# VH-VL binders against q8zty0, part 10

Target 1, 249 residues: q8zty0
Amino acid sequence: MAKQVLTYIDAKEFAYIIDSISVLVEEANFLIRNDGLYLRALDVSRTAMVDLAIPKESFEEFPEVEELRFGLNFKELKKLLRRVKKGDKISMEFEEGRVRIKLIGKSVRSIVVPSIEVVGEELPTPKVVYTAMVKAASDVLATAVKDADAVADEVKFEASEEALIISASSDKGEVEVKLDKNSELVYEFDVKEPASARFSLEYLVDITSKTSKISDIVTIELATAKPIYLSFDIPAGGKISYFIAPRVE

## First folded at step 4 (VH-VL; framework fv_sonavibart)

Design d2
Fold by ESMFold2-Fast, scan of step 4:
Structure d2 (fold): chain C 249 residues (1-249), chain A 131 residues (1-131), chain B 103 residues (1-103)
Amino acid sequence: as target 1 above (249 residues)
Amino acid sequence: QVQLQQSGPGLVKPSQTLSLTCAISGDSVSSNSAAWNWIRQSPSRGLEWLGRTYYRSKWYNDYAESVKSRITINPDTSKNQFSLQLNSVTPEDTAVYYCARDEGSQASIEDYFGTGAFDIWGQGTMVTVSS
Amino acid sequence: DIQMTQSPSSLSASVGDRVTITCRTSQSISSYLNWYQQKPGKAPKLLIYAASSLQSGVPSRFSGSGSGTDFTLTISSLQPEDFATYYCQQSYTFGQGTKVEIK
């Protein structure tokens, strides 16, 4: 039988992708279709969802299948990926009930892990009509969120025609970061109507700290009292995105 | 307990506007954990969702594609009710019309998959469109 | 635009019987499906939400199961008051209904 093999040329980038997913879940199902690799997962509290889509063209080798599902527990995978070096490739070979994962560099390190059946399949896309979109430096979002986390457990995003304001306030203090539409750190700004929503810093701190290592640019989409949408383009192609539910009064 | 009570005309002529009202007791029309829906039922089309209104720091409306150009759903906070206006009716709009609540805090991603369960329903209003 | 198909369209059963109604979707919806009971001349009543969660006040003889594209509503021991039409629903789309008649 023909081997079903997936090879990604930048194992370090793949490791960052796995780290970014694992902030929400300890295990997840991957879906391979003839056009790409996909993953969607909700965290245990159902407050945040991660969505991964990587096109077939981003891979050196890609399986020729209509559909193939495999689930991975990230504990052992992250242990292997901790040893990845610049220039390494990662390859996955699919066998019945298991996945052979190889780090290919100056030496080849291999591990075989069980393919687990994670309950549930691909989740629907949240139904949100966004009224504001800002494309900005991902590091500025990560820093703003980290600063807010020092004084509060919630952060507020306010988009107006002139600026995106990220702020937090508590007995411990106040933090405000203002991104004017003409800032050198803002690459695109499209606000059809003002939007305001509040989110848990617990999710945003972890997500933005990991995703800023994947992409220098974040796309932020907002609507009043709706989930925030954060999208990060992967340099080799594809994107990793997050929906985070708002705090309700 | 939350209850929904419907009122409106039972007979409407073709080309006219159908107007129905749903009065809410036991909850507020501006509750930030509820959405207020209109659903109709006919033998030929079965159960058909028409649209909803809900308050989340501002009022929102969602409408089904099939009626979007003719439908308006309006809340009235002073009377604690919401209404349906359906313009340019035809005999195909003949149905039993129900108002219904779907409840969710909108604090979960699942609340945005559009799977809202309709947990409280009005008694229904039979509307006949004929001359 | 997800299509919902219920089977059977109607069935007859005796009091005490185990009744099973199936709902199939044209594409996967994970577990996001609800079940309703409608008695003649009355509004639908929510029985099951999120495929398997029993609504408060609904008798324990009703249960839901399934995920993906295949879902089942089960009545473990049919009672006379269970004569009704049953509907599945996902998002804002309803199935065509299954009528349960007592033999």
Scores: ipSAE 0.440, ipTM 0.727, lowest interface PAE 1.2, mean pLDDT 88

Design d3
Fold by ESMFold2-Fast, scan of step 4:
Structure d3 (fold): chain C 249 residues (1-249), chain A 131 residues (1-131), chain B 103 residues (1-103)
Amino acid sequence: as target 1 above (249 residues)
Amino acid sequence: QVQLQQSGPGLVKPSQTLSLTCAISGDSVSSNSAAWNWIRQSPSRGLEWLGRTYYRSKWYNDYAESVKSRITINPDTSKNQFSLQLNSVTPEDTAVYYCARDEGSQASMEDFFGTGAFDIWGQGTMVTVSS
Amino acid sequence: DIQMTQSPSSLSASVGDRVTITCRTSQSISSYLNWYQQKPGKAPKLLIYAASSLQSGVPSRFSGSGSGTDFTLTISSLQPEDFATYYCQQSYTFGQGTKVEIK
């Protein structure tokens, strides 16, 4: 029997990925297939979905299996990865009922955590035809969302031919951030038809705060009254993405 | 008790516009938790979803790719009904046409997996396209 | 677009029989599959939603199971009124139907 091991060169980046998952879900299954590592899960209110895909080429070592599923508590895993040092590698070795996590640097630190039985479901891709796509600096989105959170509990995204407008309004005040298509902070802008939708700031603040540490670029896809799609490319390969349902009332 | 009542059977000539109406009782056409669909059935193609209209702060429509260029589905809030217009009909449009409701939940990602069930149906309208 | 394939396309059964109808999807859909019954000359009627949830007013002899790509509708003890065509549906796509007819 061959060892079932995956090794990721940048343990700090991997810790940020775990942190970004834990914002939405406490426990979920990692799915290892012949071509990569995958995870898709809904939050407890079923309002937001996280989607992770990392190709096997992103790993220094990768298991040679048809399919391996293992459940983890991401909030506990996040705590264990808090003390990752810059330059560390992370290795995960799958054993019977356990996973051995090694942080490999000037010293080798080993942690064994139980794998958990997570009754997961395979979630489909949302049925949305997006009409607007903007690639922009992820920190600009994080700042806009944080500013909106100061005055309201909901934020509106409006894409037009000329600009993406992120705005919020309440009796506390009004916030508007305009990303013009020609802005140096906008890397790609493709709006086939205008799009407008509103979303809960509860999800967006936490998601954009954590994911901006993974990627300097965010891809935003919008359609009127449809879930927002946020995608963040991982420097070592792959992506972490989010769908957030729109507010109706 | 929600009920849907459709137009009676009809004969339409090729190249004309097919027009059908579905009257709603026991629910509002502008209900925030419902979408209003047209589905047709023919021996050669089986059950085919054509499109829907629904109210979420404003009116929206979704249409099947096969009919997208020819179809319009419109609500009428004053009469509590919705209609289908299908332009430039051909004999291939011969079918029984049904209106149907799917009930969605508010603010759930599951609403966008395309998982809605058609829980209330009209009685059906037989449409024959022939010269 | 997701393809829905039902098996068998038709079957003959007697009153009191256990009847099983299968629906296979071209890609995984978790539990997001619905089942309908259609009697001649009538509109389809929703029987099961979300793979296994019985619609209000539907007799308990009907049950659904499955997840991912393989789904089953079961009629535990076939009644005379159950001779009909049955359809699975996911998103905006329907299966081709399974006709349950008298032996």
Scores: ipSAE 0.341, ipTM 0.675, lowest interface PAE 1.4, mean pLDDT 87

Design d4
Fold by ESMFold2-Fast, scan of step 4:
Structure d4 (fold): chain C 249 residues (1-249), chain A 131 residues (1-131), chain B 103 residues (1-103)
Amino acid sequence: as target 1 above (249 residues)
Amino acid sequence: QVQLQQSGPGLVKPSQTLSLTCAISGDSVSSNSAAWNWIRQSPSRGLEWLGRTYYRSKWYNDYAESVKSRITINPDTSKNQFSLQLNSVTPEDTAVYYCARDEGSQASMEDWFGTGAFDIWGQGTMVTVSS
Amino acid sequence: DIQMTQSPSSLSASVGDRVTITCRTSQSISSYLNWYQQKPGKAPKLLIYAASSLQSGVPSRFSGSGSGTDFTLTISSLQPEDFATYYCQQSYTFGQGTKVEIK
């Protein structure tokens, strides 16, 4: 085709993906390669990283390019995306220095935004060997970290052969949520070695509140004193994942 | 000034346990900003990281996959040192063994992109595994 | 696991020469690469961290550059004490080394 176009058939789902990225950053670079759409970004304090990968097969239309990079500011994009209805599609047409974004439903609404040059290098994959993996209901994680946030600013994740324990304590109180491996809310439990690490609740509360709208299931990977990995499968294909650096005394 | 000094046997027979110790001066083995590593070097494999121990509220260890089933790294806070035990050694374990420190915040995701630099090293211990 | 290829495996040089050693990685590591110097019978010594940051106490004739998959260590004017083997390192993986020997 004459123009480079990307079309995603579920604009509402795409809006949730953008919301989930914007928890960490107000702007970011997307990268289109021959096999998919990618994004990696660090928050301003460099404590958390979001990693998005959506395969070409998840799109109705996909650009025929070797590589295309475009940066977007999410503030205005989110305003447009809040108007999506069930059944709407979203299309992006790439032109030099700008992107034409269309919401395609019973009417076609479009906006042209500048493609910004977000300064930054392509981020590598974190070097973490995980020893514990738990697949569980995403809203259970969201509730557990929200409860922890009421009493502390950091939360501890402890994986053992029997359970995943999410806990927080301070002079304001103590919260503990135990996910036993046989719980109805635990879908997979694979702990090769016990793992324990602490994380900032600031990031976990915001991430889990948005990502639970994308996926009912979260994959949690842990290793002692290492970044937590949270992965959410996108129904149309692909995943959005997060790494959050551990807290140290 | 931080210094690491190693001690241990130079000759070990196949199937026996190799034991080495690294004594720390100028820093604490339980420092929350340091991790304490064992690295070996042989002509056939070059420099090879084996594992580390570190204190973050409690003691933790990470081990290289290739030695995971045979290795134990253990801190000793009373002597301010850490040790390596490698079980069931074979001639392939013949190498110079080094202890080394990596020190960083580990509170930033950037610390996990592979910038862990080994800034202080022990003098090395030549270990020969032969019958 | 990220593969690292160091080149050349050895080189001959004279005092005063500019020496360049290259390290290539099988996938992008941004700037997260360290360089070490090792003399026979001694432990490696950290020279450069985070691709281009000079370690305290290391002479300014040593410099590092590069990002992504291609990295270089440069010695601007080789000194007698610089004849050694040099290693790049990323995470817990080391390159195979480059021996710099007298011409």
Scores: ipSAE 0.396, ipTM 0.681, lowest interface PAE 1.3, mean pLDDT 87

Design d5
Fold by ESMFold2-Fast, scan of step 4:
Structure d5 (fold): chain C 249 residues (1-249), chain A 131 residues (1-131), chain B 103 residues (1-103)
Amino acid sequence: as target 1 above (249 residues)
Amino acid sequence: QVQLQQSGPGLVKPSQTLSLTCAISGDSVSSNSAAWNWIRQSPSRGLEWLGRTYYRSKWYNDYAESVKSRITINPDTSKNQFSLQLNSVTPEDTAVYYCARDEGSQASMEDYYGTGAFDIWGQGTMVTVSS
Amino acid sequence: DIQMTQSPSSLSASVGDRVTITCRTSQSISSYLNWYQQKPGKAPKLLIYAASSLQSGVPSRFSGSGSGTDFTLTISSLQPEDFATYYCQQSYTFGQGTKVEIK
């Protein structure tokens, strides 16, 4: 019987979060529990995972449920949210077979989208022991991978005790970005063992272009030939994170 | 095609080190798309994974918590084989020991849930720990 | 720490029977479950990977289904060579096995 509504004060930020999910996943379930909103999904190639966790306290209104699983088409949802204006609030009311989305500003705009049936269980957390962690300006990572994308289809991350090196090389050219541990763009640097791995640029370019609009800081975790972990803190609370499997040859 | 051939002693005394070897043909122990496992089977504990070794720019080992303090799995690239050494054995280590390959893309996030399928197995070695 | 429970521990069947074996996990594992066949004195043989994908060379009478915590292996028409013990496996953990015996 209780009305199932969530309200997020910064609709533009929420739209960026939806956009950041849609870059990997077309369809997925929102998992709404008594303590927060969650989403964990793999892309169709099983190469990358997005992991979203937003605590109940980040919302102006939150559903009173033990658990609600609600399937959405995120690529369609991001198109609808392109019309969000700075200063708008967003409200989502979950009903049988549909969700009513209200964009609340100087006027109230209402959009109804169908729910979809997305079969599947919550994915387990990947089992990776990381040996290097760097917290840095997200724009630096976004620029480094964009530059690498101009010359190659894969990029190498190398963490040593002194620096993180992001590099790419092909017949078209070479790119190298070096982040010294003492750089003004590096906020934390903890390398217990050197780490090196290569990743597909198509995932990194798409992810970092969207997530840099949410957070100006990225946490990067690495281990040799293991998935990269990228985590972006959401200003209103919570985080959106990504695992990307390494290229292995 | 790929074959695994096991060798090692069938009888080991309590407190000694068990040593087994698995020879690989048709694939390389340093293949970037394979991992090389030891699995044992006993009536009391059933099938029990012990650990693996694999090459991805460097050598890695993963070990089961139950044996982690006593186990070493080492590759030998020159002989194209890998070995199991289990220290301080007890009668509870009596089992049939198998080597096995899991071959995945390693480019999938699913590989990091530890759910690889064991597609090629050695013939097994019966090991009895008794005085 | 995921526990794997197979049911039944043993069953008796005749050639031509439909046989269903279940595997239950203590936590959800999506579709990350594999099935093996083991004959006496032999190593296990992979039948099904990723809950429902048939391994190359395995007869089509074998099929797998399920997701989350409940999984099934089905043999649609049991053959004489199918009398064996069957195991499920996930994340380096194996079930206790189901012995399929001749009736």
Scores: ipSAE 0.301, ipTM 0.632, lowest interface PAE 1.8, mean pLDDT 87

Design d6
Fold by ESMFold2-Fast, scan of step 4:
Structure d6 (fold): chain C 249 residues (1-249), chain A 131 residues (1-131), chain B 103 residues (1-103)
Amino acid sequence: as target 1 above (249 residues)
Amino acid sequence: QVQLQQSGPGLVKPSQTLSLTCAISGDSVSSNSAAWNWIRQSPSRGLEWLGRTYYRSKWYNDYAESVKSRITINPDTSKNQFSLQLNSVTPEDTAVYYCARDEGSQASMEEYFGTGAFDIWGQGTMVTVSS
Amino acid sequence: DIQMTQSPSSLSASVGDRVTITCRTSQSISSYLNWYQQKPGKAPKLLIYAASSLQSGVPSRFSGSGSGTDFTLTISSLQPEDFATYYCQQSYTFGQGTKVEIK
């Protein structure tokens, strides 16, 4: 029987990926197929979904399986990942009912965790037709969202042919960030028709604070009164993406 | 209790426009948690969804590809009803037409997975397209 | 577009029988499948939503199960009023129907 092993060269980056998933869920199922590693999870409120896809080519070692499913508790995993140092690799060896996780650096640290049965769904791809797409610096989005969080519970995204406006207003103050299509911080701008929707800052603050450590660029897709789509390219290959349902009246 | 009451013609000639209405009681046509559908049933095609109208900060329409070029579904907030207009009818449009509600929440990602259950239905209108 | 296939297309059963109807989808839909009952001359009636949740007012002899691509509707003890056609549905697509008729 060959050992089934997955090795990712940048353990610190992997830790950021786990942090980015764990803002929505405390546990989730990973799926390994012959072409990559996948995860989809919906938060308890059914308001936000995370989607992870990392191709086989992003790994130093990858299992040779048709399909392998395993669930992990992220609270326990994050305790191990706090000990990650720059230059460490992370390796996961899949055993019957458990996963051996190794941090490989100047020393080898390991933990064995049970593979859990996470009660969860194989979630379909959301059916949303987007009318606006902006690719921009991710730290600009993270800062805009953090500033909005200081004054309000929700933030409005408005895309027009000329600019993306991120704004929030309350009795505590007003925040507005305007990203003009010709800004040096905007890399792509494609608005087929204007779009406007409001979202909970509760989700956006946590998501953007973690994902900005993974990727310098965010792709934002919008349609009026539809979920926002945020996509972050992983430097080693793959994507982590989010759908967040809009605020109702 | 939510109820849907249909009205419209039973016989339509080929090439004419079919027009049906569905009156809503016990709910608002502009409810942010409902969508209002037209579904038809024929022996040859079974149950076939035609389209829907719904209010989410603005009015939206979704239409089935097979009828998209001929169909219009319009809400009427003053009468609390919605209508179906199907242009250029042919004998293949002969069917029982139903209006139906699907309930969901704009604030839930599940609405965008296509989870809508049709929980309230109108009584149905038999439409025959014949010369 | 997701294709849905019900089996069997028809079945004959007696009062008191356990009846099982299946619905298979061409791709995974998690638990987002609904079941309907239709009697001749009437509109379909929702029985089960989200694969396994019983609609209010529906008798407990009806149950649904399954996830992903394989779903079942079960009638634990068939009653005279249960002779009807049953449909599965996900999104805007309906199965072709299963007719439950008297043996």
Scores: ipSAE 0.431, ipTM 0.734, lowest interface PAE 1.3, mean pLDDT 88

Design d7
Fold by ESMFold2-Fast, scan of step 4:
Structure d7 (fold): chain C 249 residues (1-249), chain A 131 residues (1-131), chain B 103 residues (1-103)
Amino acid sequence: as target 1 above (249 residues)
Amino acid sequence: QVQLQQSGPGLVKPSQTLSLTCAISGDSVSSNSAAWNWIRQSPSRGLEWLGRTYYRSKWYNDYAESVKSRITINPDTSKNQFSLQLNSVTPEDTAVYYCARDEGSQASMADYFGTGAFDIWGQGTMVTVSS
Amino acid sequence: DIQMTQSPSSLSASVGDRVTITCRTSQSISSYLNWYQQKPGKAPKLLIYAASSLQSGVPSRFSGSGSGTDFTLTISSLQPEDFATYYCQQSYTFGQGTKVEIK
């Protein structure tokens, strides 16, 4: 019988988080556990996975429940979140079959959305051992990926002891972006073994454009012919991360 | 009708290198939908995956952490086979060694979630490490 | 690393019996669990993949169920050729095995 309420201080940031998830899936289940809010979802082609983890401490109010699962349709949710003003807080109150969303600012607006049952099991953590890690400015990755998208449908990431190279080529042209380990745009560089893999630009363009509104820094992890791992720290705590399967031909 | 046929010595002395081969028929070792594994079985450790080799754009290897410093798995496209070399063996390496195929393109995130069903197995080779 | 626990470690059964073997994982693996049969002196044989999908050529008396952390292999009517050790597996980790013996 206790009210189950979740309050996040920055409603605009929460809207960006929803935007970033919605590039992969139109609907998904959120999971509230005693230590945080979680979401893990796989796109319909099973090519990319998003992983969201926000600790309880990032919230002004957090439900006192062992476990609560709720599914939301992101298309409808995004329309509601476009009404968010800078400085608003967002609060979600959980009721049977619905979520009451309050935008708390100089006035309080209350909107109700259906909670849906999204078919899906809890997804396990991918089993990948990474050999290269680069922490860099997220807008540099977004720009490199966007430039690659102009000439090709896939992009190659190559990490060596000296640099990360992001490249693409086709009959339409060739693009190469080199991030030297000593670049002012590279914050950490740890390559234990050279790594090379190719990925679909379809996912990377949208992911990197949306996540740049959440975090100025991206952590990139690579291993040869393995999924790329992209992690973006959320300012209030937690992270949103992506795994994207490699192209194998 | 994919078949795996193993060959190699059954007795190895401590500190030496164990070498086994697995010959493939009915499929190509460079098939982009398969990976080629070595798995061993002992009373003390049970069934234990050691590593695999597979071809996508080039050859790749994955190795179990427990043997990573001592193991090499190599394909041979001309003979359509793959091999296991395990260096500096000890009596704890005494086991039946199997080669096995897991089928999957590695192009889906689901392939990294803990599938890897081993659908075709070699006959097994008993390896004893003793003086 | 995900721990696999099979139960029981062994069981005695008669031809015609319904046999149930369980596998539990320390963390959720959705449906990404496989089952194998191994007879003495032979390599393991794949029976079930993705928790519930029957491998081609495997008799329909074998079935798998479960998701998340709890999985079951069922043999609906045990035959003489089914006396063997059964293993569950996820990713590169195998369970300890369940030996099905003649009562």
Scores: ipSAE 0.384, ipTM 0.683, lowest interface PAE 1.3, mean pLDDT 87

Design d8
Fold by ESMFold2-Fast, scan of step 4:
Structure d8 (fold): chain C 249 residues (1-249), chain A 131 residues (1-131), chain B 103 residues (1-103)
Amino acid sequence: as target 1 above (249 residues)
Amino acid sequence: QVQLQQSGPGLVKPSQTLSLTCAISGDSVSSNSAAWNWIRQSPSRGLEWLGRTYYRSKWYNDYAESVKSRITINPDTSKNQFSLQLNSVTPEDTAVYYCARDEGSQASMEQYFGTGAFDIWGQGTMVTVSS
Amino acid sequence: DIQMTQSPSSLSASVGDRVTITCRTSQSISSYLNWYQQKPGKAPKLLIYAASSLQSGVPSRFSGSGSGTDFTLTISSLQPEDFATYYCQQSYTFGQGTKVEIK
């Protein structure tokens, strides 16, 4: 019987990935298949979904299984991951009803946590046809939504043939950030049809503050009054993506 | 109480355009939580979804791949109805045609999974394609 | 494109019988499966949504269960008005139907 072990070379990057998931959910199921590690989860309000896909090739060691599902509580996992030092690896050994997590560096630290039964559903891929795509520096998005959060509870994204405009307005003030298609901070710009939608800042601020530590580039996809799609490439391979449903009032 | 009432011809000749309408009462065709569907039923293909129209700050249409090149579904806000136009019909288009609503909040990600339940249906229109 | 497989295609039952109809999907759909009843000459009627939620006005003898790829519609005590064809549906795709006929 082969041991079921998963090892990721950059424990600090893995910690940022867990942080990025935990802004939406306190617990979730990971799914290991022949070709990679997957996670998909909805927040409690069913307003936002996180989608994680990391290919087998991103791992130093990967289980040889047809399918393995394990649920983790991120509150406890984050406490351990706060101890991560630069250069550490993280390893997870799957045992019946529990996961042994090791931080491997100059010393080896380990903890055993229960594998929990998360009442989570296998979520389908959202059916959205996007009309605008912008690939830009992720810290620009993070700054824009942080600035918008200073004056409002929701933010508007408007894509046109010339620019992406991120704006917010209230009696407290007005903020507008314009990303021109020719900006040095815009790497790709493909707008087939103008798009406009509004989103809750409570999700965007938390998501972008964590994901900017994972990826220097964000892919933004928009369609009028449809969920925003944000995708962040993981340096070691794979991506973490988010769908956030639009505000309707 | 929401009701859907269908109207249109029951006999269409091959190569012509099939046109049906569905009148809505008790809800708005431009409701931002509803989508308005056409579904047909034949002995050979069973229940087959054809497409939908819905309003989310602008009008959207989704169509089944099998009919995408021949189908148009149009809302009419002034009459509170929506229509089906199916071009170049063949005997294989002979079926009972239903209009139907699916409803849910657009502020929920679940609206985008394509998981809508069809809670209100029109009475159905038998369409025969024959010369 | 998610395929639906209903079984059986038809069944014969008597009033008072417990009837079970199954629907299997080619991919996991969580709990996003709906059940419909269709009587001859009428439009389908929604019975159950989200795998297990009973539509308002539907008798409690109807129940749904399952998640992932395996789903079941149960009629706990078949009544004369329940002889009909039943369909599962997900993602704008319908099952082939199960005809419940009088024995």
Scores: ipSAE 0.472, ipTM 0.755, lowest interface PAE 1.1, mean pLDDT 89

